# VHH binders against Ribonuclease 3 (rnc), part 5

Target 1, 276 residues: Ribonuclease 3 (rnc), of Chlorobium luteolum (q3b6l3)
Amino acid sequence: MEPLWHKLSALPFFSSRPEKWEGSGAPPSLTAFIRSLFKGKALSLELYATALTHRSMVHDTTAPEITRSNQRLEFLGDSVLGLIISEYLYRRFPEGTEGELSSYRAKIVNGKSLAGFARNLDLGIHLIIGESADQQRIRTSTSTLADAFEALTGAIYLDRGLDAVREFIEEQIIDSPAFEAMVSTENNHKSRLIEHTQSHQLPPPVYTVLSEEGAEHEKTFTIEVSCNGRRLGRGTALRKKDAEQLAAEEAMGALERALTGDVAEDTPAPEETGRG

## First folded at step 21 (VHH; from bb3 with R97K)

Design dd6
Fold by ESMFold2, fold request of step 23:
Structure dd6 (fold): chain B 276 residues (1-276), chain A 118 residues (1-118)
Amino acid sequence: as target 1 above (276 residues)
Amino acid sequence: EVQLVESGGGLVQAGGSLRLSCAASGFTFSDYAVGWYRQAPGKQRVVVASIYSGGKTKYPDSVKGRFTISRDNAKNTVYLQMNSLKPEDTAVYYCAKEIWSGRFYDHWGQGTQVTVSS
């Protein structure tokens, strides 16, 4: 691409293997990791390397060419991530109050959660950290990992724009197993089931008490929910309201499985054929 | 005004192929995901393919391996290559401007009829 980029791309942190690897097998090189973010696309490797550069590198005499850390990208990335997650929540929960949406966003966009997503990416092994700094402590630090995730988001935004950020965030956050737990509460499963029936033009869910068992002060209720005549979930609890939420939770799980299940409208081919 | 104009529909025999095109205008095409949806007689519209501006694609299992979505950001055009067509694929096919590929849409086209005969 650019003459300066050619010289910078030869720097050790673009071709170095990580000092420490906690995953299975050999870790990828930094350049391979950056290129894996959007396969087959031209990328500004210097920008992404900056996103992975811890502030300790600015004072590292072994790499005087590194004059900036990821702090400015973190600043930008914080805003970009907030925008993108807010956009998703706004559309996913159209009946959610501002307070509810803010609560969901806070669970997703906080240091602990972002560090978790960074760990799922193995981001710590790709961090560029000053020689005199405590390598192991910094690479595993919650704040360091969260900052790097935000900085990476900022880099993606500058390099490729918002739709690329949506693609990245979908893969790393929205589709992660942890995400549904972050937006699930005991109180919102019934609302989610109602929203599902409304968007599919189905009758509202029907809850039926199947049984009441036990002594009066320890009586449990078993409640079943059905949608459009199909039984989708059951819940058992000491209070009817709690049993209904459990039934709705199971119903949402069943609906998610049916939407992605192997029973298709048509029979799939024996092997996949892609065009690219 | 956002406009999405589908073309390439028609009658095709089972086992055959068809290629749909969608010309987009009125928005910055490369800033958005785009998708193909279909509505069979008596059914709701469902997604059959979607693609982020950067090229990540999604397909439901019912068409995976048979349908291929692609886009040309320079020409503001999205395509659907449909192979090994079955009578169950008979539907009106719609092109859509999306936010969060395959999850939320802003706009639809007018649709193009695809009829697969046995």
Scores: ipSAE 0.505, ipTM 0.834, lowest interface PAE 1.7, mean pLDDT 80
Fold by ESMFold2, look of step 21:
Structure dd6 (fold): chain B 276 residues (1-276), chain A 118 residues (1-118)
Amino acid sequence: as target 1 above (276 residues)
Amino acid sequence: EVQLVESGGGLVQAGGSLRLSCAASGFTFSDYAVGWYRQAPGKQRVVVASIYSGGKTKYPDSVKGRFTISRDNAKNTVYLQMNSLKPEDTAVYYCAKEIWSGRFYDHWGQGTQVTVSS
């Protein structure tokens, strides 16, 4: 019997210029999209095509040979995504409580967020959906997009393992513009500073206690934070952790000011309009 | 049980090149990111290159364009090609097993000395 990928590649959705695309340019074909996930690497095309196959394709009369959808991959991918995000949060927030870590994870791995990440990938246009199904409703459905993102994660895991999942999640979630808001809504400036250093391949921030003053039950701590050898902020508080957050807040402000001021341009001198 | 053994260090004049190797054992090499770190006397160990198991690389600005990390998963080996070396590159260089490339690590080796003379 003919392999599933061969049969899927013959369907009209695998064309390099889909007939239904009306944007400012032609979207890549499904095959081109799958190949773009890890450029220059061998990929199991059938596995990724399955991850993009909506349940409406099961027993669709136009493709009876398709007997599986992305549902099992979504099941696996849900667990893999939870593991990988939990691993990241555990290592990133070593002083975070279980409650704080759970709150961050919930913000990242919920249907709305995952659908947003799926939209950033244009995942909806690459879904393989049964001919008789409501194409536009399914392709834009929050639950459909979230399930596809999870199924894609499951496929990456099976094809390339957990480190490839980390690479994918770093690119799509952790490095996304939205991620800072998800992990910074609790006024956690230490988290922002760590993110900054990791994203720029810098050493982690270093916090130094400069002084401890007062009675033991009313001590104040002054803490300085350095980034790549440069002192960037200080904080003073009754608790070390609060002083560290204040130091990190000042450091983030200093970094933001330096970035916005890095491109100052001098005004050219006016030209003389004659000679005398 | 995890072992990372660096080699290829030595003395080289400024402007020269050097290639470091790291032989890895005790873990499934192709499942993990790996990186190169360096530590100059009196300074902290800092990352100079990292690579995901699938080949995506990351470099700090201080070495970008001069250093190239690569890996051979069949040989359980990671390499660091260092070109246009400067005296400030003088350090002990360490190979590391990473979790999240360039962000977190579990283990590192004994190191190999690189000395760049003026």
Scores: ipSAE 0.530, ipTM 0.841, lowest interface PAE 1.5, mean pLDDT 82
Fold by OpenDDE, fold request of step 23:
Structure dd6 (fold): chain B 276 residues (1-276), chain A 118 residues (1-118)
Amino acid sequence: as target 1 above (276 residues)
Amino acid sequence: EVQLVESGGGLVQAGGSLRLSCAASGFTFSDYAVGWYRQAPGKQRVVVASIYSGGKTKYPDSVKGRFTISRDNAKNTVYLQMNSLKPEDTAVYYCAKEIWSGRFYDHWGQGTQVTVSS
């Protein structure tokens, strides 16, 4: 039986350039795209091609030989994605309650979010869509993109295993700016900072109490957080834990600014007017 | 039982090189990320290199360009090539079984001492 990949590659639309390529160069071929995702270590191009095959292909009269779409892989990928994200969250938030973890997962593993991640990968331009179908609509559809992302995840799992899925999800979801926003709560700045340092292979943040001031019943704690010897933030609160969170919040803000290139203009240190 | 056994540590002069090895057993080595960590006296344990099963590597800036992690799945062994060693690299080096490369670990070895003299 001729592999699905060969059947798909023989179709005229497989070689067709997406109508709306906003990139500075020619869109990569499907093969090149797949290879780029895995640094050339893809074992089964057929699986990945299947993952990117929209259901419209199965009913397309111009391609009667296509009998499979990405739906089965989507099914599998949904489960795999759920597992992998759950595993990450479980470890990332050791003090997280079931409810909190479920909430985070729900924010990450839903159609809208997954479609967003799919867009970051430009999955839409790589979808294999039936000729009779509205290609532009399908390529930009939230549901279609989400399904494709799930299917791709399923394909990776089958091809390379769970560790490869972790690698993929780390890059596509965990390291994304969107992820930080999804797991961000008013009180989890410390966790966010840890994640940031880990993602950048930095030492864990160190919290230092700089001062304890006030009466015993109204103590104020000032805490500084540093990473790799660099001071990142400071917080002051009545409780040590709260001060740590504030310090972490400031640190995250500073790190985010550093990444966006918005170098706050160092207000020149006021020139010490020499008393004469 | 998961076992990680580090070897190759020792005394080396600044600017020198050392290659560490870690032999893994008790789990399917090829299915997991593995990493090298180090802990200097009075300091926290920190990651110095990590590698996914697929070969993707991670390094902190402190060792980037000097250290190289590699793995041989057939031998269940992970290596750390350390070049251009500095006194600041003096530490006990640990091999770890990881879940999510460089982020989470499940098991550690006993460690091997690396001392870099000035």
Scores: ipSAE 0.849, ipTM 0.958, lowest interface PAE 0.5, mean pLDDT 86
Fold by OpenDDE, fold request of step 23:
Structure dd6 (fold): chain B 276 residues (1-276), chain A 118 residues (1-118)
Amino acid sequence: as target 1 above (276 residues)
Amino acid sequence: EVQLVESGGGLVQAGGSLRLSCAASGFTFSDYAVGWYRQAPGKQRVVVASIYSGGKTKYPDSVKGRFTISRDNAKNTVYLQMNSLKPEDTAVYYCAKEIWSGRFYDHWGQGTQVTVSS
């Protein structure tokens, strides 16, 4: 683990401590991490450092210069995250009810989920923690990681604005496999498919009615969904909308299997040896 | 009122290049993602490039390596450099004000015609 003084010394506001890093391995410096978050120059390294500063630093006698932790940024970040996720869900699910949208948001914006996203970002190793504190416990703590993620979101908002937050959240949450699972319901397969195509900069899915069969009161619709000319799925139902959902469901299943590498080898159907 | 005005379209031979421009007004340009879209006759409108306010870009595979989106916030202008043009690139090209780069859009321009001749 990178010593605390090394992490702090890498920041312009702590440059007054010339202590030489004697460690053999080049873990990315805190500064490098911050710079890696976005294309371009971070406007305020101090703000990001604050976002990553655990409350244990404020009471640490070895760092009396540290008077602020990430708590205020966490507060702000909580609100910003709520807004940004709500905005996304609102647009992503134009037919979603208030209840559904709220449910999705609750699944995304909670301590456990946020900690998960923080872990994917390896945020724990970048936390600034007091020397007298339990380093390992704090770095792996669900609450600590969630708080840090919120604080980081708050810092991004203050430094670069909402569009930068969108960029960050897209990468860290929206594009994650976990997100799709959180917003997946039995009735939103079409929406999921749209999101998938958008996330991969593909053309939108096209639904084609292949057949309409039956009496007027008992019509059966068969619908196929394709993307970029490739057939992805098919569905049959009494209502066109339901058939579309089934088609989308099949498509999503196929896409998910393709991503997980579990391509079930289509065992070639045994050639019926025609008995002559 | 939000306005987007595209320019730079025209007729070009296969293998040629064009540079499109879009002048934006009526909103804080630097605070939003912007993108380029195209619509060929009888086809759906599709994204060809998108850029966040911070400069992160997105491209579909169909244009990746050939098209480049850029922006000048001081001029409230977004550009699309198109190289190695193909007949399949023939379409009306639109610029858009985006929310979430390449995912959602709020406003479109009137478009500019790009025709690539074989």
Scores: ipSAE 0.865, ipTM 0.958, lowest interface PAE 0.5, mean pLDDT 85

## First folded at step 22 (VHH)

Design ee1 (from dd6 with D31E)
Fold by ESMFold2, fold request of step 23:
Structure ee1 (fold): chain B 276 residues (1-276), chain A 118 residues (1-118)
Amino acid sequence: as target 1 above (276 residues)
Amino acid sequence: EVQLVESGGGLVQAGGSLRLSCAASGFTFSEYAVGWYRQAPGKQRVVVASIYSGGKTKYPDSVKGRFTISRDNAKNTVYLQMNSLKPEDTAVYYCAKEIWSGRFYDHWGQGTQVTVSS
């Protein structure tokens, strides 16, 4: 059986947005938005229109023939998003405990965070909302935006599969400025620095021992990290691995400042020296 | 069994071009990202190109504009077109099955040698 939504896709459709429907059953701005999300093309624009259809459209008096909203896609997308984020965390943090991974996932996949990612996409302006409903309240609602993000994820999965979901989630969540704060802890800065180099196609970080100083029981190591020929961080600790974490922490701070427009003076990395 | 078989390496003069191919089997190719990595003698293995199944690509600055990764999902094959080759591009080139483009890999090929002469 053909769903009622499909019968409507060829007709002009009234929207709470300023744009008018003309020919395809979806607004032109929605079509442009969906096509902007991928290199290549989405095969089912109707699926994405459903993902952006709020439940207030069901039995709306101006479009009584519409009987389904994005709720089923949200149901699917919730599971897909959980799978994909869990997969990423599992591989990103191989030394992380289940408790740590669960904590990271909870920070990433919750209503507030997902609504934030939806706002970064301006998803609210693309929602299809019933004419009689409170447009501004619904378009800005945390739960509405989070549900729409999950529904969109479900639609991408159905249309193009898991690798397309990974591509979408990388761009919208993993690469976002907020993401690293969600997964940052005192003991994972080296992993964060490696991720930075991977995401920017840079060589791995290089750690250099600058000094080993002090008495037998109080020996300290000073280690500097360089990224792509630039010295970015230094750390001192009783163990080399701890000094490396401190150096990586400083390097991550410098890189975060550069992303916001602040840049330390450029200094070349030292020449590699043999181990003494 | 996952297999990745690189081909197309060889000796080429500086400024020349070379096209590498990688035949993939033992997995659903269209569901994974794939990438090309290289390792020069005494150096770390580094990514030089990566591509999601949908076509989004990533390149380090050292090869950007000179190297192009592409894939044919129907033939389970990934390619690396290398133009304007330099002696510093001399390395063993490896094809990899990736989970997240340019971030994690499960499997490597055995590699193909590329040598760029002056």
Scores: ipSAE 0.503, ipTM 0.841, lowest interface PAE 1.9, mean pLDDT 82
Fold by OpenDDE, last read:
Structure ee1 (fold): chain B 276 residues (1-276), chain A 118 residues (1-118)
Amino acid sequence: as target 1 above (276 residues)
Amino acid sequence: EVQLVESGGGLVQAGGSLRLSCAASGFTFSEYAVGWYRQAPGKQRVVVASIYSGGKTKYPDSVKGRFTISRDNAKNTVYLQMNSLKPEDTAVYYCAKEIWSGRFYDHWGQGTQVTVSS
């Protein structure tokens, strides 16, 4: 029995009519796309094809052989995503409350966010959609894209296991600029800094107490944070933890500025017009 | 019980090479990322290499181009080839079972001492 993917590849639907791929080259074939996603380590192309098969295909008279859509994989993928993101958040934010973690998860694992990630992967162009269905609408649909991302995640899980999912999610979600925004709170600067260093394979930030000043009941802590021997920030507060957060905040600000190239031109110190 | 046993450490001259090995047991090795970490005296433990189950590797800039992590799933072993060693590479090197490559670890070995002389 020819693997289902051979049948799928024979389906004219896999011939992605070149929608205006704004990219300089022809959209990669589904196979090429799958291979690209997994650096050629995909074990089951069928699973991935299924993950990208829209429900409209199941009732498509032109493809009676297609009896399955990505819905089951979506279901599985939803759970897998929930687990993996929860796991990450749990570890990433050791001081995070349940409420905070849940909030973060909700920001990450929702239809809109997932669709965003799907768009970053250009999943829409790779969807297998029934001929009678509204192709453009479906390809750009938030729900469809989110579902596809979930399904893809589910497929990865089945094909390669959780570690592969972690790898995938790290690349697609954790390392995305959007992720930091989603987990950013006014009081999680330390965590953000850790994430930044980790994402860049840098040593973890080191916090050093520079000074403790004041009476026992009113101590002021000055803390410096450094990474790889470089001083990144300083904070002063009545509580050590608060000082650390302030230090981290400054550090993150500095790092962000460095990335955006907006090196604040050192405004030259106004020349003291010496009255003569 | 998860066990990680490092070997291959020793004294080497600057510019020299070492190959570390870590034998893993007590978990499904092929399903987890594994990494190498090092801790110099008075310093924090830091990642020097990590590898996903699928083979994707990560290196900090400090060792990039000099160190290579690899794994043999059939042998439940992870390796660290260290070339062009520098005195600053002197540390205890640890193998770790990771959940997220280079980000989170669950278990470490006892470590192996690497000393690079000037």
Scores: ipSAE 0.866, ipTM 0.959, lowest interface PAE 0.5, mean pLDDT 85
Fold by OpenDDE, look of step 22:
Structure ee1 (fold): chain B 276 residues (1-276), chain A 118 residues (1-118)
Amino acid sequence: as target 1 above (276 residues)
Amino acid sequence: EVQLVESGGGLVQAGGSLRLSCAASGFTFSEYAVGWYRQAPGKQRVVVASIYSGGKTKYPDSVKGRFTISRDNAKNTVYLQMNSLKPEDTAVYYCAKEIWSGRFYDHWGQGTQVTVSS
């Protein structure tokens, strides 16, 4: 059986310059695009072609030989994305609760977000779409783009394995400015601080309970966080974990201010007026 | 059992070069990213180079242009070529099995000492 790729390559839209996609220069050929994803290390062009084949091709009377679309790869890719993102989040946020991690995952792995990532990759121009179909609509469709991104992920997994998927997801999702916004919630300051200290080759932050006050049922914890012996922040809350987060939040604020040059002038410690 | 064995460390003068090797066993080497890390006395362990299974590499700015990571999947070995060494590069260097290149690792070796003299 002639590989799907050969059948697809015979189709006019593989040779035809995608119509003027308004924003970006002449889209590279499908082959060039695929090769660009992994510096020419794609092993199965057929898989990638399938990943980019829209369902409209299966019903296209002009291409009766095409019987498969990207739907199966989408299915697989969905699972792979879920795994990879979950793995990342699990490791990235060691203090994250199940609920938090699930929330982050949901923000990242959804149709709208995935379509956004697909657009950043200009995936729409590389889609293989039936001639009878509304091509422009399909290429810009959120669902179509999301599906294609999933399918592409599935293809990468089958072709190169999980490490390659991690590489791809790191580049397309993790390193995206949008990603930080998705995971930057008010409740992961401790993780942020750890990452910050690690990135700057600093010792890990140390949390110290300064005080525990109140009745057994209403204890208030005051916690200080320090790095390399320097106090960075303080937090007070009814729960130790919350106090730590507040301390970390303050610390991150201080560190960010220090980076932006807005060094709040150290208010001189009030001079102890010695009673004589 | 996952094993990583580093070699090639030693004493070198500033401006000199050194090549580290790490022999890996106990896992499918070709399917994982691997990296080099270093830990100076009193400091945290930090990444100095990472390489995906596909060959993509990552470096922090501190070593970029001076260090080169490479891998030989047939030999289950990862290398670190270190050029233009500085006293600040003095540390124990560790090879690591990575889950996410340059971000997360689950195994590392015993390390090899690199000392750069001024």
Scores: ipSAE 0.768, ipTM 0.921, lowest interface PAE 0.6, mean pLDDT 85
Fold by ESMFold2, last read:
Structure ee1 (fold): chain B 276 residues (1-276), chain A 118 residues (1-118)
Amino acid sequence: as target 1 above (276 residues)
Amino acid sequence: EVQLVESGGGLVQAGGSLRLSCAASGFTFSEYAVGWYRQAPGKQRVVVASIYSGGKTKYPDSVKGRFTISRDNAKNTVYLQMNSLKPEDTAVYYCAKEIWSGRFYDHWGQGTQVTVSS
């Protein structure tokens, strides 16, 4: 019996340019897209094709050999995605409460957000949709795109395991421009700064107490943060933790201004003398 | 028990090369990211190379182009090829089992000393 992949590879949508692609060059074939997910490593093309097969293909009279859609993979992928994002949040925010972690997870793994990540991947172009269905409506549908993203996650898990899911999710979600906004709060500036350094393969931020002033019950701490050798922020507060947060907030503000075209002035970290 | 055993450290002249190896056991090596970290005296331990099980690599700018991480999942081994070594590369180098490549680690080995002379 012919493997399903051979049957899918012969279909016009699977092997030809997607109908509604508007880029300046030719869009990649579905096969090329699947193979791009893990260069040299995508071993089970049938799983990935199934992940991109919308339910409208089941019992489509033009392709009777297609008997399974992405729905079971979406079911699995929903759980895998939740686990992987929860694992990341647990390690990223070691002092975060369960409520805080749940809030971040809800912002990341909701249908609207997942559809956004799917759009960044151009997933809609690669969907295999039944001829009787409204192609353009389905390819742009928030629920369809979110389901396909989850199904793709499930396929990656079955084909290559959790570490491959981490690699994929890091690239598509954690390193995405939208991620900072999803985990941004006034109380998260230290965490935002460490994520910045990790995303750029930089050393972790270094916090230094510059001074402690005042009476014992009214001590004020002044703390400075350096990032990659540059002094970027300073904060003063009655608790060290709060002073660190204020220093990180200033540092993130400076980095955000640089990214939006505003210029923030830096001073190199002082040479280490005395180390105190 | 998870074990990570580094080898290949030693003394090398500036501009020279060195290849570190790390033998891993006690976990399913092919299911985890692995990385190389270094710690110079009085400094914090920092990542210098990491690799997902699928092969995606990460390097800080300080070593990019000079260091290459690779892995052999069949032999449960991770390598660090270090070229164009500088005195500031002098450190104890640690192999680590990672969760989220280059971001978090669960276990690391005893380390191997690398000394780059002027």
Scores: ipSAE 0.547, ipTM 0.857, lowest interface PAE 1.6, mean pLDDT 82

